# VH-VL binders against o60147, part 69

Target 1, 175 residues: o60147
Amino acid sequence: MLEKNKYLYIFRHIQTNQVLLSQGNVLKKTALFQLPYPLQKPVAPNGMRPAKLRKDHWVPLLKVEFPNESMFQSVFMQLLNYRKYRSVQPLTSDLLKLPIPVRRRKIMRQEVPNTIADLADILNKEKFPENSVRLQLSDKSDSEYADWPPSVQIDSEEIKLSRGFREKTTVDEAR

## First folded at step 3 (VH-VL)

Design n19 (framework fv_lerdelimumab)
Fold by ESMFold2-Fast, scan of step 3:
Structure n19 (fold): chain C 175 residues (1-175), chain A 120 residues (1-120), chain B 109 residues (1-109)
Amino acid sequence: as target 1 above (175 residues)
Amino acid sequence: EVQLVESGGGVVQPGRSLRLSCAASGFTFSSYGMHWVRQAPGKGLEWVAVISYDGSNKYYADSVKGRFTISRDNSKNTLYLQMDSLRAEDTAVYYCAREPYDSSGYYDYWGQGTLVTVSS
Amino acid sequence: SSELTQDPAVSVALGQTVRITCQGDSLRDYYASWYQQKPGQAPVLVIYGENNRPSGIPDRFSGSSSGNTASLTITGAQAEDEADYYCNSRDSSGNHLVVFGGGTKLTVL
């Protein structure tokens, strides 16, 4: 259920491959502040307005179910910190050789593998009970970006939703 | 353990200046955006200013714009608020606060606050 | 400056459930976070991102959001929950990046 917040919803941009993390099954504009490369320029220099959220441009990447809210909260905050830490690290010499637009596209394309690797790293570091964390992906091949600990169970069924997680919420409520 | 400790508050006359400091420890200060939030006696919380992790971006509340200057020294793990042309309505407890990620809109850690009293 | 609206005061009997509400158009686009403040102390984050609790916050605290409204619910209120509660959210007005509600004083009877 939503009030328990034991689910982490991860979205991917259909063209840029940028990733957004969400505590709810519907993205809110707050999520756009996770992006180091905004989709459009800020409105004013002395006050940043996030780019307009086009919800139809963000599709499910994966859904993570935790056994309780405390574990969800810990992992979610660590993922946000990993993303922030990664965004402030010096660029590699290989990336510095590329023109700025090409460099940005290459960095954005790595957000999916990076997010999955970061999630796995956090889950490997934490001592969660066996099979206590359930992972459901839109493309199961994305699970190959990392080695998962015994605490993780990967669902054989892929997410078949073309838009958001609203239908899964309805199914989850019925369960 | 994350700690934020404010200092520099005191009693000051209207029109004078005061500089507040916030000493950070227990985390990588240079990776986090920092805010100043104030609270007048018996009143609610009011956002004052923000500075990005590298000091390149700064924003201010309309009530203090042009009078206050936020800055940071990442080598000393210290946040500053330079308060010029102080007015009676600036009387408040001033808190420094950490945002968990850029433009998150909430604060995971707060200092204990330092009281600024503007009075003749 | 855009504002979030809170009722100034609310009371609850020991062990009963209370809901504190925060309203504003920014809540249609952004999640609300909640802080507890006791006299002479700094605010403490109790809920962020709709319904997430920081480490050390009791599970009797929960949050919800619908349309332009966010709520903080305390189920089975304890004496130590007596405090002022503030909501905050993102502000897209161009002059403020963060906006706070006016605060709600909770009295536990």
Scores: ipSAE 0.006, ipTM 0.532, lowest interface PAE 11.4, mean pLDDT 80

Design n2 (framework fv_lerdelimumab)
Fold by ESMFold2-Fast, scan of step 3:
Structure n2 (fold): chain C 175 residues (1-175), chain A 120 residues (1-120), chain B 109 residues (1-109)
Amino acid sequence: as target 1 above (175 residues)
Amino acid sequence: EVQLVESGGGVVQPGRSLRLSCAASGFTFSSYGMHWVRQAPGKGLEWVAVISYDGSNKYYADSVKGRFTISRDNSKNTLYLQMDSLRAEDTAVYYCAREPYDSSGYYDYWGQGTLVTVSS
Amino acid sequence: SSELTQDPAVSVALGQTVRITCQGDSLYSYYASWYQQKPGQAPVLVIYGENNRPSGIPDRFSGSSSGNTASLTITGAQAEDEADYYCNSRDSSGNHLVVFGGGTKLTVL
């Protein structure tokens, strides 16, 4: 097993539709740095509470299998850069006309289609070997947010896990 | 068009209090998050505090927590910084700065600054 | 507790290209923005979101980002570019707090 970290795990927040990218099937607190809006309310006027990850609030959106770690790292870094780029672009005048809570909700709701479109854009530009990248979605209709290159194969089986990509171990079930 | 004008700076003794104001004009003040940033003489920029567009969320740098209070009055287009228990290390030019949209992480407009000198 | 590191000083000859760098863990997740500050004046935003220029900022200013490093490049430096340059970014704690670099004093020779 010479090649590790060839899977990209993409999670969706059950209430906000915000998206987190992960190199592993379990989210780490550092993934929260990807969010444009924090999930936790601050303790005003004393400042903000420490960031906390509620793993049960994140469900699988998409799992991507790459042929090797180098291709995984390239795509993962580019997806993070797409998210950074989106977070600092000037908002459209249509969005600026909306009340701030409505604007935030609309922006967050767009993270799923935006992430899928960004992934497809990166894969179209990179010219990977045909049938080398495998996608498994929780809802196959989400694949319709983008046009996929010949390098991509979409798995006929949907992800059935409701508590992230992690399955219970035999030890956990014995408890 | 967009203007931010700070006032309230001056010379104050250690342990005393001072309140800074930032008068905003040329934009819809109630739609923007606002920050205070300071700069000690001959030193770099240091972030101090932020307040959300509606005043419901406030965050502070560790160096000022428990001593400084940020607030705003959207009806008067004014941002405030209440500075209590002042220390010599708080001597700085204080700038108010506007974030162009919620959580953007950068400032598109700055005030001219107001000097606070804490000395005995 | 997140920090952004800048070299304290850099020099460039008139008309030449200079690159000012900013390094920190937050830059893996957020782009740096850059401010120019001349003596006795407030900071002025010159670059935001990696490589966007506000209206009125000359096209000789550009930005780039790779990994934990962000760079401000001035192509064909002019005398009026002599100033202190600061980078800033969001805090890596995920709270949307901001952090500044220590500043770089640019001298145009």
Scores: ipSAE 0.006, ipTM 0.538, lowest interface PAE 9.9, mean pLDDT 81

Design n20 (framework fv_lerdelimumab)
Fold by OpenDDE, second read of step 4:
Structure n20 (fold): chain C 175 residues (1-175), chain A 120 residues (1-120), chain B 109 residues (1-109)
Amino acid sequence: as target 1 above (175 residues)
Amino acid sequence: EVQLVESGGGVVQPGRSLRLSCAASGFTFSSYGMHWVRQAPGKGLEWVAVISYDGSNKYYADSVKGRFTISRDNSKNTLYLQMDSLRAEDTAVYYCAREPYDSSGYYDYWGQGTLVTVSS
Amino acid sequence: SSELTQDPAVSVALGQTVRITCQGDSLRSWYASWYQQKPGQAPVLVIYGENNRPSGIPDRFSGSSSGNTASLTITGAQAEDEADYYCNSRDSSGNHLVVFGGGTKLTVL
């Protein structure tokens, strides 16, 4: 059976820079389960799960198009595992020297570049066919966070969706 | 369409050897980690072994370590399980299962399995 | 080595909701995946990565996690959902090991 193209959407929180993965262009409430509870033991370095999904607090980071579900699932699951693994890693001595709020902020600021780097690493290891994966970024400069394999074709155009992946409006651009 | 087809199962006496094969098709075999999972009659699933996409890394369950060897031939799109020093407790249906990279932690495709019976 | 524990059997009335839970230390670090197995058949992936469904899996199947637990929920159980359900995850010890739960037999009444 011919499979439809599958899309991976990645969102970032506008304040915390936390990252959510989505199979669709609309975030679901269950996406928040990707984030650890704030006081969960062991305490995740960046553990913060909002009580409610505020779609307007999440902006698109990138969109990835896969030619089939198998490729999508492979990358999607690996991304989740990479993130979770990282979240439970022991804190470095340098981080332990920082006050908890500062520490958390520093870790959260790294979620976006880490996610991009993870994606690139996964794709490099998968050795997909050349130009079989299409990547579209909200900010082209974000592509510089990683070396992309030949399997990835980076779109020249940036994502034209705003918070919650709705169409950008003049009001949205001004914010 | 992704397909995994196991073969090589049969009845064998304890202490003997058997080699299973898993023929893969419908995807880029060399891009995926592959696993063997077995299921004794009427029992649950038991992880047996994993091999990375390029064959560079291999890991085994303690129950089979030192006796079983996982390998693959990417040019033939085939996964293997060499089973030596077989024991009665090795009796099971053996499944090959596809995992994305060996760090993904889930199986999206399974073969139908091949039965291995170890008995005197 | 890590262990995942499941209740050996659960029952649900037709059309009702049931939750199958998996517990283990590895789940603190790794997402669980869930597999449905019917007699004489190979396992079928139904949930992966917290709450993701492969194509062809009904939306009545959902996944969740908390602490050292993961759960598979069937909202509006159907007769065809009667099967064995297994969870798995990476082993907490690392080395790319995998561990399975003992399985849960779901009976639809």
Scores: ipSAE 0.007, ipTM 0.546, lowest interface PAE 10.0, mean pLDDT 86
Fold by ESMFold2-Fast, scan of step 3:
Structure n20 (fold): chain C 175 residues (1-175), chain A 120 residues (1-120), chain B 109 residues (1-109)
Amino acid sequence: as target 1 above (175 residues)
Amino acid sequence: EVQLVESGGGVVQPGRSLRLSCAASGFTFSSYGMHWVRQAPGKGLEWVAVISYDGSNKYYADSVKGRFTISRDNSKNTLYLQMDSLRAEDTAVYYCAREPYDSSGYYDYWGQGTLVTVSS
Amino acid sequence: SSELTQDPAVSVALGQTVRITCQGDSLRSWYASWYQQKPGQAPVLVIYGENNRPSGIPDRFSGSSSGNTASLTITGAQAEDEADYYCNSRDSSGNHLVVFGGGTKLTVL
């Protein structure tokens, strides 16, 4: 029997701080559905190439290892639902007074803190066994944005990406 | 009262050009992103183009890239769609539509539409 | 660009409940909005976000979502609800920023 996926990877865009959720250590172009703002530049009338997934522009924010696929699936779906709910909430008056380009950058900058807070909230509501969930953070200080339950074991060891990550980035960018 | 009124539609031959206008009233036009959405006779809705509140950002559907140009004149409260190299498949009612806020992904107000027929 | 799939047609008896569905990968990340369109008229927004009604839309209209699916429910359908219904959603995956479903024709029997 194949072992089902029990890893959640969260990536951060190095320039915009927009966040992508991934099932496993490979970013697929379909993850771009998650972006609140497109990465593609405004197009010239002469026909642009499709949006490119440039994996060198994304760095791991965190990795979560769950005891089994069902726990992974539950948390992953809840995290997507939290992000959807945030997308339709009214903007604060402070944000509404900002010019649109500044407003967009401020909203994008908040995706990292929001995603970490959402993950922690979900894990606190779930009653998983003690030390059953392994959380690896690229920056340990990001753990301080939230209170974590006893089910979570935090470490700051380097997040290992797939052996072929760079090769896939080159191929994807060429398209 | 928010109103959007399209004009400029008509019958045009393939390969020709046509410019649509959308006159906005009842709101601060310069504060809203605007879209063009079309509907071929008896078919569904198809997104065509968007322009930001200040005209600095523009995006187009793949079917119209390189042929259509969206623009606006905030001093005249008017949205435009310049349609070049028209094809039979561009035959549709063209609606202008207002997004209630930046990148909302939906429209709170629509115009009544203007019919563009591309035929020989 | 993503695709949103709707059944082409659905029927409901007067006073009964009907559910219209919209399915697509973008719905995992974004809520669908719903439009009602009657013959010869422009579309009218009936639901936005998950389940928000614009002013003037009857409370018999409601929205829900789960995974890659969004639904518009009309509880106690009335004759005036006969129309085409379209879902739409955000799409940042490709060259489209907005995507529409193919539409569902609702017939009230």
Scores: ipSAE 0.465, ipTM 0.797, lowest interface PAE 2.5, mean pLDDT 84

Design n21 (framework fv_lerdelimumab)
Fold by ESMFold2-Fast, scan of step 3:
Structure n21 (fold): chain C 175 residues (1-175), chain A 120 residues (1-120), chain B 109 residues (1-109)
Amino acid sequence: as target 1 above (175 residues)
Amino acid sequence: EVQLVESGGGVVQPGRSLRLSCAASGFTFSSYGMHWVRQAPGKGLEWVAVISYDGSNKYYADSVKGRFTISRDNSKNTLYLQMDSLRAEDTAVYYCAREPYDYSGYYDYWGQGTLVTVSS
Amino acid sequence: SSELTQDPAVSVALGQTVRITCQGDSLRSYYASWYQQKPGQAPVLVIYGENNRPSGIPDRFSGSSSGNTASLTITGAQAEDEADYYCNSRDSSGNHLVVFGGGTKLTVL
């Protein structure tokens, strides 16, 4: 019997503002393959060494609670598809005129607004019950990047960045 | 117009070395990542290596790791592939190809290719 | 290691529609791009990012994807469309790696 998952955890990088999606409250190294730009240069002579995950460099952006696993899976897969679609679209002429380091910084900074807008777009297209989806943000002003449907309830309490998504008791329960 | 012209191919014995060049024109070479892709006679396309716009990041296919070295000279608008310890299975037409932007996953322009034949 | 699978050959009658398919696990994470290659020539990009056409590519070329499968469709095939067609995608093990399909030879009858 498999335990059901109904939470989507979204992280942002403290320096680059790049976004990672996670099914768990702690990031796995494989999440780094979501990134279009590597966070560090390869260290192996062959250039094929995977990037290292620095968990202390990733902070909560938002947490989404769904009523059930089916709704979670649907929204999660659609978000991955939105990211996949964005990764292959042509860059605007304005971006192409910028020096590459400046261009990369602007693209990376847009991942937070883009992810929030994509989430809202998916939830607006779905006909979920009123107040069935709970959003908790680290910075409530980020909710202003989108218009939310009646299915969404935004939690008045922000996520405490010093603790991330983890509670100390949750780690101890796995012991 | 964008042009990529490969050179340096030829016939070489197994175990020897060969250096390929790709001369770029018609665009700001230093703003684009570049790839090498090869095609054995009568076979399909196989990715070989990539180099970032500034030369700081390089990646290789498993089949060529430790033997091939990709490099570029942005002042000369030229891409290079140094091929050491050549094997019969390295026989192929080698193309240089441009990615339209960082990590785009596709190539908008290809060179005409240069043939490398590894045989005795 | 990731691979993209294509049927080695397909034929279509002049003016008819043909669909060339590409299958692999990488396509669940990344869209396929398609290249046309005629004998003795370099590959030419015909579709990228699911269904985008570069300048100069005829409207009869279109792309689609679903799950682990991507398709290139030529609606109203012309004689000049006779060529080898290759799909490619990013490898699922990293965003800098790429994989190609084995190629499909299209014959226009």
Scores: ipSAE 0.054, ipTM 0.663, lowest interface PAE 6.0, mean pLDDT 83

Design n22 (framework fv_lerdelimumab)
Fold by ESMFold2-Fast, scan of step 3:
Structure n22 (fold): chain C 175 residues (1-175), chain A 120 residues (1-120), chain B 109 residues (1-109)
Amino acid sequence: as target 1 above (175 residues)
Amino acid sequence: EVQLVESGGGVVQPGRSLRLSCAASGFTFSSYGMHWVRQAPGKGLEWVAVISYDGSNKYYADSVKGRFTISRDNSKNTLYLQMDSLRAEDTAVYYCAREPYDSSGYFDYWGQGTLVTVSS
Amino acid sequence: SSELTQDPAVSVALGQTVRITCQGDSLRSYYASWYQQKPGQAPVLVIYGENNRPSGIPDRFSGSSSGNTASLTITGAQAEDEADYYCNSRDSSGNHLVVFGGGTKLTVL
């Protein structure tokens, strides 16, 4: 029996509602490369600021347990592909009517419902055994953004993990 | 109809400075991120710099960092590139390009380009 | 001299199909966009976000991606398709936000 990681951890930003996907329960700085919009502004005209991970600004959105590593990798890669697809689509006429700051905020806010809908769509396309995929949410009402297949079991208990990680066990830095 | 018109190119000696302008029309300039992209004679495209819609975010290619400064004047619908300490390697056609939305990473409209020749 | 690698030249016979490829680690996370450039002219966007065409771009142009590779396909190449083709992608390295491939010269025979 050869088994690797079979959990997918999904985080959301407290203010922007942007979403980060993680293969581990500790969010790493490299996850910020998933974001289409930088969270920090450059200070000087001739300078660039490296992206910084503020762990206290990211909270768990949901945790997914797959029956094996192969299924985890398949769903994880498909979810990343859905996010890539969404990030490069032409803006709708409704969004084009909005001023840029409002448009950007609306797009960012949609990442939570979009990620949940994408996850459900992927799971509906796959033929997983009944109750083989276990979903645990921080807010169970977020499950209402999608219709779930019989393969999904939603835990009655919500994630009780506090915002971000206060103690750092990784080399990633945030400030 | 979107239009971008670059100007300010010319022949300049090494070590000197030059300021490029890009006049935008046909769209709400203040709503779009803008980029500078260059192309040396007979060579490929090289990304130079980006500025966000409101001017608050700026990024540069390592080859120009510390020498070039990107800026914009939204009241005049104009993008600028201040080029200091010019080198022969900076000789290129400089294009102004529009990003359809922040961090999309592609360019839906380009200007005609302006030639900068750095020679002694 | 780019993080995205393209073959420098490719040829296709009139009316035949040609595939131009672009390879780089950023393509594992982001789709490539493609530009056509004819001599003395500015680049023109032909494909963005894997396989989307701007208005006015012929449907013979299509894109695809797999792993660290992106491809531009021209089905039924025409004489006017002779040009340089550049791919670009978002740069996740933190050095800059955009990177271009070295370009591919397409000759239509």
Scores: ipSAE 0.005, ipTM 0.501, lowest interface PAE 12.3, mean pLDDT 80

Design n23 (framework fv_lerdelimumab)
Fold by ESMFold2-Fast, scan of step 3:
Structure n23 (fold): chain C 175 residues (1-175), chain A 120 residues (1-120), chain B 109 residues (1-109)
Amino acid sequence: as target 1 above (175 residues)
Amino acid sequence: EVQLVESGGGVVQPGRSLRLSCAASGFTFSSYGMHWVRQAPGKGLEWVAVISYDGSNKYYADSVKGRFTISRDNSKNTLYLQMDSLRAEDTAVYYCAREPYDSSGYYDYWGQGTLVTVSS
Amino acid sequence: SSELTQDPAVSVALGQTVRITCQGDSLRSYYASWYQQKPGQAPVLVIYGYNNRPSGIPDRFSGSSSGNTASLTITGAQAEDEADYYCNSRDSSGNHLVVFGGGTKLTVL
């Protein structure tokens, strides 16, 4: 990895709403190990299970620019820990009432609001300078999932990705 | 309440087969993924196999892949482990264990275990 | 083979604090859970997720995690805490979907 990276990209799946974190604007096959169901094949809302990484099925959710690499590393590691924490929590009674396939799809759809809330919580705990962290959201309404600290400046500009991310590229999963 | 009861253990010669059962009660068996975990005498815990709630997904430890088959009968609330081509190093207490939800990575209930001894 | 590493043995005096550690790359992505096993008995879950205790587990048991390391802490160890302790986690390699540590034998002096 590049030592002085200060950008965090977060992507969402267009069908499942599952979230992947990336330290750059390129999404790698290994990012699939972040998904909450590693013992099961990923489940799509229509009941079909995706078997490969299709970059055209992942779109940017948000981009964060940090003042320096150390602040990026601190937040990125904390965000990974928050995601691990959520993945092992017991299911609520409301979720337990649902059939398992419906339950999994509902949980996957909550990854966007949960990830945004987790990011905001981490940033609220850190002592960063005012307007030092720049947050760019693909959909500005997603900022409403959390209350942001004074250190965060929200940008409404489109997130620009490399050409390779926009091409239909498939990377097959090991079965 | 929640109970998992293993059976089918015993003494068997190398190269033979043995089938273990785990009878579940006190919960909706068809809603939970189930695992087999073993422990050789005086050694640590070793994961063996997992089966999804509906039986559609099965995964095995490399040491047993191709020799063991995990299965379940949700109508009978029973988990199975078919063990073929047994080796001395398969000697262990075999536990069935419940994961509280898919990919939780932990087990909330364990059976008492059943001893499998592979010797000549 | 186990992907998670634990020290084989540790000792603590009655009433003192002990920390048992578990290390592995999967812990960067997944939290460890901890089990207590006494001779001749099945394992008992004592900590899951970051720092959650099942009903009936004393509050002297706590968990922590940082980077590739997870820890089980027993504050004010009691004689009945003498046991083997195992960590487990999800395996990110794909071939072993669940992995256990080698276990740590805790002796209460």
Scores: ipSAE 0.006, ipTM 0.565, lowest interface PAE 10.8, mean pLDDT 80

Design n24 (framework fv_lerdelimumab)
Fold by ESMFold2-Fast, scan of step 3:
Structure n24 (fold): chain C 175 residues (1-175), chain A 120 residues (1-120), chain B 109 residues (1-109)
Amino acid sequence: as target 1 above (175 residues)
Amino acid sequence: EVQLVESGGGVVQPGRSLRLSCAASGFTFSSYGMHWVRQAPGKGLEWVAVISYDGSNKYYADSVKGRFTISRDNSKNTLYLQMDSLRAEDTAVYYCAREPYDSSGYYDYWGQGTLVTVSS
Amino acid sequence: SSELTQDPAVSVALGQTVRITCQGDSLRSYYASWYQQKPGQAPVLVIYGDNNRPSGIPDRFSGSSSGNTASLTITGAQAEDEADYYCNSRDSSGNHLVVFGGGTKLTVL
């Protein structure tokens, strides 16, 4: 509990490839506010509602271990800012030619490579000690979306959990 | 490049109907969600309604729900607002506005507005 | 539905810095945008996505957001900046898709 604030847990949606950042190994409903696009259609015909958190639809993308809370907070804040920046950039003319549902899917599918590239960019700009940041990925080939600085050590073991960063329980399976 | 031009405003009696139009040019109209936003004289901005790029989804502010209908004709690059059962409280300048992408929640371009006055 | 709260009026001396604030729970989760409106004119987008300027907006305009508060800052205010300023954001608590602040009238002294 004392060291929990030095881990960054990154999840991806199994269908849309959208990414959620978390300071804990379990997603909270408030993490859905990171998404500009709803995961489900609005429940009320006359309004928009936040998407419901479906734990079974989010799987680990990667886990980042920082040497201390200060480095964690700096990188986490910068990563959120990079994601905000991307979400409000003007669309290219090629994207504007596509129907909105196709455009949305294309943009959402880029969140995994974009998040990994953004993380690497932040770590390349910082002067962290050699091998001080540890990455564990669910699919090691995702590390190829970026060039990593000497401060990064990539774990040879992939994340084996299918539903979050915790081992699945019988209670979780009942939902 | 991008232009939005509203028309159809005027003076109408309470309980009557009025239809507003917004002519779009300089962009691919069928690719954008469109909104109506109004402003009563001397008051602030109030969101009225939104329509998706293909017309399949529509949402309304509670103050106009059941009385106003938003629609669009993508072949004519035109947005509409049908206003039924008008009240004095509906007196406002009505703007059409473009959202730059789905669910962005802001408007990159606005029309010049058309004044609707509901009076006896 | 959730509302965004702005002070109704603020003043600034020519060439000085002014900050206009917008407060609401929606800002914890959604980006803020800002519009400038001069008498008899349509609103003009001056800031979107908390801190981005559209092309054509002077660099003296900047934005920021933290917690439930978003701010529009004008550094070195000019006479032409005298206008009403509105913040807006998405509304997740009611049947509204978009919510506006009540507006702040900026007077340049």
Scores: ipSAE 0.005, ipTM 0.502, lowest interface PAE 11.4, mean pLDDT 80

